# Ledger of designs, part 49: miniprotein binders against b1l550

Target 1, 279 residues: b1l550
Amino acid sequence: MRLPEELLERARDIHSEAPSHRIKLDRVGSFGLKVPVEFKGFLLLAEADVWVSLPEGRRGVDLSRQVEAIYELSNPPKDPFSLCREAAISLLEKLNYADSSGVSIRFDAPLQDGESLKYYGVEISSIASDEIINKIRVEILGMTACPCTAELIRAYKSSEIAATHTQRSLGILEVSTKAEHPDPDKLASIIERAMSSPLRTYTKRPDEGGLVIRSLSNARLAEDVVREMIHLFLEEFGHLPEDTHILAAVRSMESVHMHDIYAERSFSLDEIRKEISSH

## First folded at step 6 (miniprotein)

Design Dm5
Fold by ESMFold2-Fast, scan of step 6:
Structure Dm5 (fold): chain B 279 residues (1-279), chain A 94 residues (1-94)
Amino acid sequence: as target 1 above (279 residues)
Amino acid sequence: GEIRVTVEIEKDGKRIRFEYTFTSPEELEKALKEIERWIRRKGADRVRITVEASSEEEAERLADELRELAERLGYDEIEVTREGNRFTVEAERE
């Protein structure tokens, strides 16, 4: 049902009015939009947030223009990186009172695993102002095995492969850069390689036994995993601009505790290189 | 083998900058077509595109393609500057 168009002539233009308080707002927009995207040959339903800055003298944002811009750029579905960048730029053009704009898109990325698929989490953003900042966050589950308990059991039983507890660990890599978004498959690969072993969607008993043995033979603290992720990241993405900012983190869901263990490091490429070269 | 392209666009006093990194000539050709379509849609008053490649010949060839692109888009003032293996194409409408 549509109301009569003539009502628009009688209604106040609320968005253009002065606000009750002259305060700037950093992000005003449409959050939780569902948008189809094309990712490496897959059609996925992603969730998108779009926003702009709002100046102190304006009461509200025209939200309909934000939704229309995203719809136009998403049909036909395109890769989420191009969609993020193009939409952020388009928002600044269409909403001329805004100093900045942003778009965030999140989805579960499929990863081929033998005859089955597994998935990892991806969130990408593009924030446009006088420059464009591209941000990507990748989260993937892996397995860790405790080296402390392994050492105690080895001392007690004199075994070649010591028994120890294993648990799911969530690896996180977040990158913020003026360059284009890093390839999320490569970020996911870095995280998995830093773990004691990867996880799979489907395993048979022999394959499951192999993953456990791999994990036990490669026992790592959460702290070890974070350091390894940083090392592998620098090998793969050391070419990014020096002001690129990275967050590397691991959350280990310890099977012998009622709580999780967490380890994290944030850094810029310039900062970490100076730190490593000082040793 | 690595090619870096920085694009800066100015319209109505707003400046937007973004950077691309490519490892293959095929990726670059696709990106150039994307850049062309984007500039046509935005109607930018001033465009600055900086190219940096491993070889001077590769960077010069790419800068020449970008200069030709600016001409096709109807820019009046086009200037190409070189600094080693870095070429900058600046274009603006009068």
Scores: ipSAE 0.000, ipTM 0.373, lowest interface PAE 12.2, mean pLDDT 81

Design Dm6
Fold by ESMFold2-Fast, scan of step 6:
Structure Dm6 (fold): chain B 279 residues (1-279), chain A 94 residues (1-94)
Amino acid sequence: as target 1 above (279 residues)
Amino acid sequence: GEIRVTVEIEKDGKRIRFEYTFTSPEELEKALKEIERAIRRKGADRVRITVEASSEEEAERLADELRELAERLGYDEIEVTREGNRFTVEAERE
């Protein structure tokens, strides 16, 4: 049996009290909440964080109102993009002392891969204030093959088929926009197409050989992959608002080194368009 | 199965809320007696009691007990509403 709420008449309201120091906090909230979401026909278990800004004159945030905001909207389960946006708005409505609110939702997204499934990482957020900013980050593994070592081995052996090292590489696309979240499947597709080859959940020997040959025939530096991702992104999403901000990155888990290679570029659509149009 | 009972009482525009969670009939009987005492002590004008149980049958049986409790406490207008396994008993005096 829980304690009667009649005790609230006698207890101090700690959260409404003045803090020890009059300092504003940017993000105060409930982190690591488990929520069900519906994503492209799948019911998935996602992890959510919810937060609000806290003014300098208030000691604490009403955490029960934060949890209420996301759970009211998650039953029945809905798509994580609508849940993210609607929960952020609801937080501002329920906690009138906050200047801003935010919600992030993370899950592993299934992607059809022949007769099986493979998975990629998705994190989305919506941050609400006078406007709403939507952010999405997609991470998916692919394969890269080193063109430098391929060229050296080709020269050394005078072979028409160059050998080189291959490795798993993590491709990353992050988009921040005032428009709706981009489709994560399309972002994942862009990353895979920029790689030397995609990775498979299951292959038989002939398929595995073909994937390796494809990778070797399409050898790419991490720098090449980042540039190709940007090119493909602009073809697919160039219509987004000019102040849309993008991060494109690759982390290559080099098979011949104890360390990784990393390449990235961040930009706004306005910035990159001007750069590409210059001679 | 787990049972959750929420009691809201109102007098002169002031609202007080109690929430109970229990799994045994013995705990439930004690909770109902405490609820009755709280309502009598406050002299509430309006009472709303919401019950949720793991089964509809259990929730309905408990809702009937709560309706009878409201009748014994002298409330004139009593309504019982159902939303799945959630039953709400609303009672007021005019």
Scores: ipSAE 0.000, ipTM 0.059, lowest interface PAE 28.6, mean pLDDT 79

Design Dn1
Fold by ESMFold2-Fast, scan of step 6:
Structure Dn1 (fold): chain B 279 residues (1-279), chain A 94 residues (1-94)
Amino acid sequence: as target 1 above (279 residues)
Amino acid sequence: GEIRVTVEIEKDGKRIRFEYTFTSPEELEKALKEIERIIRKKGADRVRITVEASSEEEAERLADELRELAERLGYDEIEVTREGNRFTVEAERE
C-alpha cells in the first residue's frame, strides 16, 4: 500500500530535527549493499558500505541519498576503485551537512592460475573530507614450510632437501595512501612470492609434488614471510607518498598445532626507510 | 623520474583533495583521464592542480597539458604559477 503523498507535508522531518543529545557521530550509513563491479574483465557482485559523518545538531542522515550516490555510479558496472572514489565524493555533494564521507567495497578477486582461476580477498575504501584517503587490503593464501623441523630432520639424517611440515598461511597487505589504490594483483603477487610457495586451485600429482618440493626448499617462518613481504613491497611501491601507511601480516595455520602463529608489522614509508638506513 | 600530482576540487565551498604519484607514463595518462572525467561529472567551480616532478622541464610540460585540459573543460580563469620544480594550475568558473 502506498500512502498519500499529501501526508509528507504534515509529517515531521525526523532526520533534520535536533537529537536527544548533541553528540557528533563519525560514521552513519548504509552497510551491506550489493553492487556489481567490473574487475579485470570479470563482472563481480561486490558488497559495499557507504557512510557520512553526522553533526551534533542533526538527528539522522538521509540514507536514501547515500544509496543514490553509489547506485548512480554503479550502472553500468565499472571498476571498483573509480566507483569507490567517485561515490565518496558524491556523498559529500548530496549530503551537505556531512564533513566527511566514506565508501568501502569488498569482493573476491579472480586470479589466473594456469587454465583455472584462484581467488583472493580485496577490500578497498575511499574516505573523503578536505582530502581523499584511499585504502586497500589484500588477503591471499599461500604455503609455508617449517625451517625448524627441517633443521632437526637434516641433523638427524643428512639430506639435500630436509623433510618438514607444511601448512596454509594467510598473507595480508593493507595500504592507506593519498595516492591511487595500488593494483591488488601486484599486492597479491608480493604476498605469494614471500611465501614458501603459492597455492593452486587444482593440481595433478606431478604438479603437487613440485609444489611441495618448492615449499620444502624454501622453508620460511611467519616472521620471515612478513619481512620478505615488506622488502618486496618497497621494491614495487616505494615511490608512494612518504606518509603512506602499510600493514604487513601473516597468519600461519600450523599443521602440527591446534592454534595459529601470527606475525605483523605496521609502518609508514618514512619510518621504514629510516629504520632500514640505520645500518 | 617520480611525478607527484595533487588535485583539489572545490564546489559549493566544499574542498576535496587527492594525490597521485607516478613512475610510468601509462599511470599518468590514466590519471589525467580520470581527473577529466571527475571534473566533468562534478561540475567543480574551482580546480587547483599541482604537479611536482624530478625535473622542472617535465613538470612544466605536465602543467601545460593540465592548462589545456582546463581550457577544454570550459574554465574561464586559468592561472599557472611556478615554484622551482612545482607548477600549480588553478582554474575557476566565473
Scores: ipSAE 0.000, ipTM 0.281, lowest interface PAE 16.3, mean pLDDT 80

Design Dn2
Fold by ESMFold2-Fast, scan of step 6:
Structure Dn2 (fold): chain B 279 residues (1-279), chain A 94 residues (1-94)
Amino acid sequence: as target 1 above (279 residues)
Amino acid sequence: GEIRVTVEIEKDGKRIRFEYTFTSPEELEKALKEIERIIRLKGADRVRITVEASSEEEAERLADELRELAERLGYDEIEVTREGNRFTVEAERE
């Protein structure tokens, strides 16, 4: 049941009215929308936030136009990157009082893992104004092994393969760029290659033993992992605009401590290249 | 080689700029399709697309492809200009 359309002729247009206080708002929108996306052959349920800026002289945003913008573009489901960028542009077109718009989409991305699938976290956004800024954050778990304890145990027992503690570590790569979103599978691959060993969805005992041995043979500090991630990122994505900003981080859930170890570096491509070239 | 594409679209005096960088033909194909969709979504009355490639022949080929795209989108005036390995396609409708 719908109320009569004639009521629209008599009702006040609340959103177009002057606000109680003439203050601009940076982000006003619809958050936590469920949206289907197509990602590398998979139909996934993603969560989306859409927003626009609100000028100081306008009381509210037409939220129905925001929802229309993303849902119209999501049927049929499309890749989340194009959906993100196109919806941000559509928001500016539909809501002409806005100076900027944004769209954020979050989902768990499937990654082939032997005969099974494993999943990693992806969050992307596009913010449109006079330009479009695209951002992507990838988080994936891997394994690290402590080289310090390994060295102590090696000295103590004179063994060829040193025993040490291993733990799950969360690798994080975040990229903000004027160019297209980087491929999240490539970002996830960079993170896993920087770790002592990747993790799997399931393992049989022989495979589990192999992962542990691989990790022990490739022991790395959180600091080592971050530096390797940066190195591998530059090899794969050094072609991005020089003002591209990257965050590389590792959170190691230390098995011998009640707390985690964290290492991080933020940089622009321009900044890091100058640093590396300065011997 | 590396290819850079800069797109500027304008409607009623409001302009948006966005960029692409890529190293493979597959990435290029996807970018061109997205550029078309974005131009249609904006309803742009003016478009400027600049292509830079390591090869002049590659950049010229892409400029031709973008000129054809502008023609398919119904732009009235299309101009292609060149400066070395950089080509700019400017399209306008009244």
Scores: ipSAE 0.413, ipTM 0.797, lowest interface PAE 3.1, mean pLDDT 85
ESMFold2-Fast, scan of step 7: ipSAE 0.149; ipTM 0.648

Design Dn3
Fold by ESMFold2-Fast, scan of step 6:
Parts: C-alpha cells; sequence; structure tokens
Structure Dn3 (fold): chain B 279 residues (1-279), chain A 94 residues (1-94)
C-alpha cells in the first residue's frame, strides 16, 4: 500500500526533531544489508553495514538515504573496496548533519586450490570524516604441528622427523591505514606461508600424507606463526604509511587439549621498525 | 619503485582525505580510475592531489597525468607545485 503524498504536509518530521536527551551517537545506521560485489572475476553476495554519526540535537537519521547510498553504487556490482570507500564518501554527502560515516563489507573470498576452490574470510571497512581510514581483516585456516611434543618423541625414538600432534589454526591479519586496502589474497598468502602447512579443500591419501609430512617437518608454535606473519607482512607491505596499524594473531585449536592457544601482536609500522632495529 | 598518492577533496566546506600506495602499473591504472570516479561522484569544488615516488621522473609523469585528468573534469584553475620527489596538483572550479 502506498499512502497519499499529501499526508506528508500533516505528518511531523520525526528525524529532524530534538531528541529526548541531547546526547551524540557515534554510529547509527543500517546493518546486515545484502549487496552483490565483484571480486576477482566472481560475483559474490556480501553483507554490508552502513552508518553515520548523529549530533546531539537531532532525533534520528535518514535511513532511506543510507540504503540509497550503497545500493546506487552496487548496481552494476563492483569490487568491494571501491564500493566501501565510495559509499562512505556518499553517506557524508547525502547526510550533511553527520561528522563521520562508515561502511563495512564482509564476504568469503574464493582462492584457487588445485582444480577446486577454497575460501577465506574478508571484512573491509572505510570510515570517512576529515580523512578516510581503510581497514581490512583476513582470516584463513592452516595447519600447525607442535614442536614440543615432536622433540619429546624424537628423543624417545631418535628419528629425523618426529611424530607430533597437528591441528587446525586460524590466522588473522588486520590492517588499518590511510592508504588503499591491501590485497586480501596477499594477506591470505602471508598467513598460509607462516603456518606449518596450508589446508586444502580436496586431497587423496598420498597427497594428504605429503601435507602431513610437510607440517611435521615445519613444526611451529602459535607464537612462531605470529612472528613469521609479521616478518612476511613487513616484506610485502612495509611501504604503507608509518602510522598504519596491524594486528597479527593465531588461534590454534589444539587437538590434545579441551581449549585453544592464542597469540597476538598489535603494532604500528613505525613502532615495529624501531623495535626490530634495536641492537 | 613505490608511489604514494594523497587525494584531498572539498565540497560545500567538507574535506575528505585518502591515500593510495602502489608498486605496479596495473595498480596505478586502477587507482587513477577510482580517483576519477570519486571526484566525479563528489562533484568536488576543490581537489588537491599529492604524489610522492622514489623516482622523480615517475612522480612528475603522474603529476602530469593528474593535471590532464583535472582539465578533463572541468577544473580551470590548476596549479602544480614541486618539492624534490613530491608533486602537488591543486585544482578548483569557479
Amino acid sequence: as target 1 above (279 residues)
Amino acid sequence: GEIRVTVEIEKDGKRIRFEYTFTSPEELEKALKEIERIIRYKGADRVRITVEASSEEEAERLADELRELAERLGYDEIEVTREGNRFTVEAERE
């Protein structure tokens, strides 16, 4: 049902009214929107959140203008990075009472894995105010093997490749920068290379045995993986602005425990370079 | 070499600033197209683009491309300034 336009002449403009309490809100918006995006030749259905700041003197935001901002830019589908940045800018233009805006887009990214595909998690955002801050978080599963148990078994049997427990580990890289979003495939590659071995979607017994042997020959603590991820990140992305902030983390789903092991480091590029060069 | 581009867009008294860093011609071409789309979409009254590169020749070449872009977008008052490997293209309308 569509109500007559003349009712607008009698209806109050609720959003423009003064609120019950003069309190600024940091994020007000539409969360959980479904938007199509084009990612490296794939058409994917992503989930988006859009928001703006709300000043203390205004009761509400124009929800329809928020949805319009992202949907106008998503047809035809475009890459999620451009969509994220352009929508954040558009929100500030369309909603002039806002001091800041933001857009977050989440999707599972396909990655070539032999003749099939595997997937990793991507969440990107752009927050616009008097400058634009771009953030990306990549999560991908890999395999780790315990060096502690390996050494114990090697001592017991004195073999060159010791048996040890292996487990799935989740690697995380999060980057916040004034530069454009880093390429998520490169972030995923860094995480996989830091692990004892990558995981695969499909493998037969001989190939599976090879993967396990690779992992056992490259046993790593969660702490080792985080340090290697940081090292590899600096090699690939050391060019980013010095105030770029990075989170590197690993959550190891220990096969011999009822609990997980977690290791993490947050840093700015300026901070980590000073630390590494301290000798 | 690494190239850094800082874009500042102003419309109706509001300013927005963002940066690009790239090391390949493919990344550069994609970034330039995105910069053009954002400027067109915003309908910016004033645009300031700063280019920094490890090579002075690369920075100058990019500054020239951005100057031409500003001309194509209808900016009439275009100023290009240089300080070493840093070039700034500043454009405004009316």
Scores: ipSAE 0.000, ipTM 0.463, lowest interface PAE 10.8, mean pLDDT 82

Design Dn4
Fold by ESMFold2-Fast, scan of step 6:
Structure Dn4 (fold): chain B 279 residues (1-279), chain A 94 residues (1-94)
Amino acid sequence: as target 1 above (279 residues)
Amino acid sequence: GEIRVTVEIEKDGKRIRFEYTFTSPEELEKALKEIERIIRWKGADRVRITVEASSEEEAERLADELRELAERLGYDEIEVTREGNRFTVEAERE
């Protein structure tokens, strides 16, 4: 039901009023917006969050202006990285009381997998103030095989390829930088190459057998996978600014336990270079 | 072969800064188009773009492309400053 426009003359502007408590808020915004994006030739439905800082003297934000900012820039659909950065800047222009803004966009990215596609998780953000900080998080499943159990079974039953338990492991790479977002396909590739083997969407028995044998021949602890991911990341992205922050992590869904194993390392490029170079 | 571009834009006393790092012509072309769109859309009064590459010749060529971009965007005052392999293009409207 639409009320008469004449009521606007008599209604208070609630958002512009002073709040009951003069407290600054860090993030106020519209969360869970659905937006179309174009990613490497695919039209995908993504989910977006948009927010701004709210000063202590203002009661609320104009949420319609936030939605306008991202929807205006998402039609026609564009790549999610440009959308993220441009929308964050647009929020500051449209909401002049804010001194910072942010946009986060999440989607499942297609990755070519033989004759089929598989999918990995991508979350990107851009936070704008007097600088723009870009963040990307990539999560992809792979396979790991336990080297400890492999060694025990090898000792018990001599074999060229030791039997052991295998499990799905989630690899995570998160990068925060003042440079542009790293290519998520390259981040996904790093994670998969660090694993015992990648996972497939579709396999026939010969391919499945080969994948298992590959995994068994390349048994790795979660700790091994994290170290390898860091090594491969530095080879591919060591050129990023020295204050770039990275999180590398693996969550192994252990097939022989009711619980998961988790390993992680966070670092800046400056920190890790000094650590590796130290004697 | 690595090129670093730092872009600072200013409008009504507010400044925004972002960086690009790239090695391919395709990535460079995309970054330049994005930079142009952001500057036009923001309506920046002042722009400062710093280019740093492993080669002085490479950085100089890119700085020239950015100077031409600033001219196309209608900036009245454009200055190019060199410090070794680093070139800075500053543009202002007057």
Scores: ipSAE 0.020, ipTM 0.549, lowest interface PAE 7.6, mean pLDDT 83

Design Dn5
Fold by ESMFold2-Fast, scan of step 6:
Structure Dn5 (fold): chain B 279 residues (1-279), chain A 94 residues (1-94)
Amino acid sequence: as target 1 above (279 residues)
Amino acid sequence: GEIRVTVEIEKDGKRIRFEYTFTSPEELEKALKEIERIIRMKGADRVRITVEASSEEEAERLADELRELAERLGYDEIEVTREGNRFTVEAERE
């Protein structure tokens, strides 16, 4: 059952009316949408948020037009990066009263790991105004081993490889740029290479032993991992615009504590290069 | 070599600028298709695309592809300007 269409002709256009208070809103939109995306040969169901700015003189946003904008561009499914950028631009075209628009898309990215499959988290966004700013955040778990306890045990036992505690650590790289989104597989690779060892979905006992020994032989503080991530990022993505902004962070889920250890650094490419060259 | 593409699209006096930095032909192909879709979606009155590559030959080749893109999109006036390895393609409807 639906209401008679004659009612639509008689109804006030609430959204175009003046608001009770003349205040601009920064983000008004549809959040938690499910959209299909094609990512490196995989068809994935991603979560999306879409939004626009609302001027001080307008009461509301046409939310149905926002959903229309992203769904029109998601059929057939396309890569989430183009979907993100194109939807942000489409929002400005469809909602001409807006000064800016934004789209965020979140999904778990599959990674081939030998004969197994593993995954990492991806969140991307595009914010459009008189320019487009693209942002990507990649999160992947790895293993770290404590060098402090390793050194203490080595001193106690007088051995070259000492036992120490290991734990899962979450590595984070976030990049904000006027250029296209960086390849998330490369960001995930940087994070894993900075860790004591990567994690596996499937491991037989001999392979598990090897992974543990590698981790113990490559013990790293959270601070060490962040610095290595920055070093590797500059090697891979130093060609991005100088005003590109990066966040590198590690959250170590310490196996010997009831709390986590956290280390981070935010920087622009211009800033970090001047810092490195000064010392 | 490294290639930079800057796109500026204008409709009804409102302008949007966005960039690409890429190193592979596959990335270039995807970028050109996205640029085409965005221009069609906006119904842009004026488009300005700037290409900068490590060599004049590469930049000129890309500028030619962008000129062809503007022609396929139905722009009436297309102008290509060069400064070394930097080419700018400007297109507008009359």
Scores: ipSAE 0.479, ipTM 0.820, lowest interface PAE 2.8, mean pLDDT 85
ESMFold2-Fast, scan of step 7: ipSAE 0.374; ipTM 0.774

Design Do1
Fold by ESMFold2-Fast, scan of step 6:
Structure Do1 (fold): chain B 279 residues (1-279), chain A 94 residues (1-94)
Amino acid sequence: as target 1 above (279 residues)
Amino acid sequence: GEIRVTVEIEKDGKRIRFEYTFTSPEELEKALKEIERIIRRRGADRVRITVEASSEEEAERLADELRELAERLGYDEIEVTREGNRFTVEAERE
């Protein structure tokens, strides 16, 4: 059933009316939309949020125009980075009362792992106003091995291979920049290289044994992993604008404890370069 | 970074600015295609694109490519300005 369009001539335009209280809202939008995206040759179902700012003198947002903005750009499916940026710009075009707009897109990214696939988490956003700020967060599991216990075992039983406990650790890199989104595969690679070893979907026994020995030979504290992630990030992405903000973090799911270990550092490229140059 | 591209687009008095910074030609090609899509979708009245590269030759080459892009997009007034390794392409239509 479809109501007659002439009813629109009699209906109040609720959204354009003055609100009961003149308060600006920072984010008003449609959250949890399902959108298809094409990522590195894969067709994926992603989840998207779209929003705009609402001025203090306007009662509501035209939500149908928000949904239109992202859906018209998602058919045919395109890469999530272009979709994110272009949709944010389209929102400002369609909703002229807004001072800013934003789009977030979340998905699990496939990563080639021998003859199989593994997955890591990606969340990207673009916030548009007078400028566009792009943000990406990558999370991937890896393995860490404890150097403290390794040292104790070496002291205790020198005639055998030094052993230590290993555990899954979650590495996190988050980047906010005026430049385009960094390649998430490169961010995931940085995280894995900073760990004692990456995790695999499938290994044969000889390869699994080799991975364990590699991890034990490359024992790292959570603090070591965060510092190495920052070092590797600067080598790969030092070309980004100086006001780029980064969060590097590790959550280690300690196999010998009932609790996790967490280490993090937030910084801007300008801040970290001054810190490094002062030492 | 070896290459920096700054884009400013204006439509109906509203302006938006965004940037790209690259070290690889492949990333640059992707950015140029995105810039074209954004300009077409927004229907910009005026566009200002600034290119800064490590070498004057590379910056000039990119500025020429952007001038051609502006011509393809139907801009009828295009001006290219240089300050060292920095080239600015300004395009507008009535």
Scores: ipSAE 0.027, ipTM 0.590, lowest interface PAE 7.0, mean pLDDT 84

Design Do2
Fold by ESMFold2-Fast, scan of step 7:
Parts: C-alpha cells; sequence; structure tokens
Structure Do2 (fold): chain B 279 residues (1-279), chain A 94 residues (1-94)
C-alpha cells in the first residue's frame, strides 16, 4: 500500500525540527547496508556504513538521502576505495547541515594462492570534512612458531631444526592517511612475509611438509612479527605523508595456552623515523 | 618517481581537500578519473589542484592534463602557476 503524496503537504518535517535537547551527535546514519563492489576483477558483496554529523539544533538526519548517495555510486559496482571516498564527499554535498560525513566498507578480499584462492579481511573508511582522511585495516592469518621452545628442544636433542609448537596468528595493519588508501594486497603481503610462514587454503602432503619446515626454520615471537611488519611497511609505504598513522599488531592463538598472546605498536611516520634515526 | 596531487574543491563557501600519492601511470589514470567525477558531481565554484613530481617536465605534463580537464568541466577562469617542481591549476566560475 502506498499513501497519497498529498499528505506530505500537511505532514510536519520532523527531521528539521529542534530537538528536545540541544546536543550535537557525531555519527548518525545507515549501518549494515549490503553493497556490491568490484575488487581486482571480482564482484563481491560488501557491507557498508554511512553517516554524517548532526548539529545540536536539528532533530534528525535524512536517512533516505544517505542510502541514495551510496547506491547511486555503487551501480554499476566499482572499486570499493573510490566508492568509499566519493560517497563520503557526496554525503556532505547532499546534507548541507552536516559538518562531516563518513563511509566504511568491509569485505573479504580474495588473494591468489597458486592455483587456488585464499581470503583476508579488509575494512576501509573515508571521513570527509574540510579534508578527507582515509583509513584501511587488513587482517590475515599466518603461522608462527615459538623460538623459546625450539631453543629448549635444541638444547635437549642437539639438532639444527628443533621441534616447537606452531599456531595460527592474526596479523593486523591499519593505516590512516590523507593520501589514497594503500593497496590491501601489499599490506597483506607485508603481514605474511613477517610471519614464520603463510597459511594455504589447499595443500598436498609434500607442500604441507614444506610449509611446516619453513615455519620451524623461521621461528618468531609475536614481538618479532610486529617489528618485521613495521620494517617492511616502511620499505613499501615510506612515501606516504609524515602524519600518516599506523597500527601494527599480532594476535597469536597459542597452541600451548588457553589464552592468546598480543603485541602491537601505534605510530606516525614522523615519529618512527625519528626513533629509528636516533640509533 | 613519486607524484603528489592535492585537490581542493569549494562550493558555497565550503571547502574540501584531498590528496593522492602514486608512482605508476595506472594509478595516475584512476586518480584523474575519480577527480573528474568528484568535481563534475559537486558542481564546484572553485577548484585548486596542486601537482608535485620529482621532475619539472613530469609535473608540467600533468598540469597541462589538469588544465584540459578544467576546460572540459566548463570553468571560465583557469590559471596555472609554477613554483619549482610544483604546479598549481586554479579554476573558477564567475
Amino acid sequence: as target 1 above (279 residues)
Amino acid sequence: GEIRVTVEIEKDGKRIRFEYTFTSPEELEKALKEIERIIRRAGADRVRITVEASSEEEAERLADELRELAERLGYDEIEVTREGNRFTVEAERE
């Protein structure tokens, strides 16, 4: 059933009314939208959140215009990074009362793995005001092997490759910058190269044996992985603006414990370069 | 070499600034298409695009492409200024 449009002539404009309390809200919007995106030749179903700031003198946000903004830009499906930035700008253009807008898009990114595919998590955002700040978070699983237990077993049995416990570890790189979003495949590659070994979606027994030997021969603490991720990040993305902010973290799902081990470091490019150069 | 592009658009007194940093021609092509879409959709009163590259010749070429883009978008007044390896294209409607 559709009500007559003539009712709009008599209905109050609730959203433009003064609120009961004059309080600014930071984010008001539509969350959990399903949006198709094209990522490196793949058509993916992503989840999006869109929002704007709401001034203290206005009761509500026009949510219909928010949904229109992102869907107009997502048909046909396109690059999620461009979609994120363009939608954030479009929201400010469509909703003049807002001082800022934001868009967040989440999806599982396919990554070529020999003749198969594996997946890693991507969350991107663009927040627009008088400038645009772009943020990307990449999470991918890898394998770590404990060097402490390896050393103890080596002392016990005098071998060059010691047995030790291995576990899945989640590597995390998050970048916030005024420049364009970094390529998530490169961020995922950095994380995997910092680990004892990458994980595979599919292995045959000889390949599986090789992966295990690689991990055991490259045992690393969570702390080691975070430092290596930072080193590799600076090699690949040192050209980003100096006020770019990075979070590098590892959560190791320790196979010998009922709890996880976690290590992280947050920094700006300016901060980390001064720290490294002081040595 | 590294190329840095800064775009500022202004409409009805509101100004938005965004940046690109890239090293490949393919990334440049994508950025230029996005810049064009943003400006066209916004109907901006004024646009200021600054390009900085390692070589003056490279920056000048890109500045010329941006001037042509501003012309295609219908801007009446377009000025290109140079300061070393930095070129700024300013476009506005009367």
Scores: ipSAE 0.304, ipTM 0.742, lowest interface PAE 3.9, mean pLDDT 85
ESMFold2-Fast, scan of step 6: ipSAE 0.261; ipTM 0.720

Design Do3
Fold by ESMFold2-Fast, scan of step 6:
Structure Do3 (fold): chain B 279 residues (1-279), chain A 94 residues (1-94)
Amino acid sequence: as target 1 above (279 residues)
Amino acid sequence: GEIRVTVEIEKDGKRIRFEYTFTSPEELEKALKEIERIIRRLGADRVRITVEASSEEEAERLADELRELAERLGYDEIEVTREGNRFTVEAERE
């Protein structure tokens, strides 16, 4: 049953009314929307959040306009980066009382792994005001091997390859920039190359043995992985604007502890270049 | 080489600025298509696009592509300004 449209002429415009308290809200919107996207030849189901700022003198946001904006842009499915940026701009244009708008899209990205696939996490955002800030966060699991225990075992036994504990480690790269979103596959590659070895979806015993030997021969502390990620990031993305902000982090799920080890560095491109060039 | 594109769009008195930085032709073509879609969807009254590249020839080529894009979108007043390897395309609809 649909109520008569004539009622709209008698009903109060609640959204335009003064609120109970004159407080600005930073983000008001529709969260947890499911949106199809096309990513590198794959049709994926992504989850999206859309929002706008709400001024202190206005009671509410027209949420239906937010949902319409992103769905109009997502049919047919397209590149999630363009969808993110275009939807943020569209929201700001359609809701003229807002000072800013934002869109966040997250999905698990497929990555070719031999004849199989593995997946890594991607979250992208675009925040529009009088300028656009693009943010991307990539998370992928890899393997690390402890160099400290390897050294102790080598001292105990006279052998060239020392036994040590290995564990899954989660690598994280987050980039915030006025330029376009960095390619997440390249960010994922940077993380994997910084690890002792990448993880696989499926291996047979000979390949599994090779992966283990690789990790043992490339033992790295969480701190080593973060530094290597930053080094590799600068090689690949050093061309980004100097005010680009990066977060590099590793969470190592230590197999010999009841707790995890975490290492992190946050920096701008300008800041890190001056630091590295110091004597 | 490194290419930097800055886009400023104005519609009904509201201005939005955003930037692109590229190292490949494929990334550039994708960005140009996105720029076109945004301008077309918004029905922007005025557009200013600045291109900066390590090569003067590369920057000039991109400026020409952007000028042609502005023409295709129906802008009547198009001005191209050069300062070294930086080219700015300004387009306005009457």
Scores: ipSAE 0.133, ipTM 0.633, lowest interface PAE 5.9, mean pLDDT 84

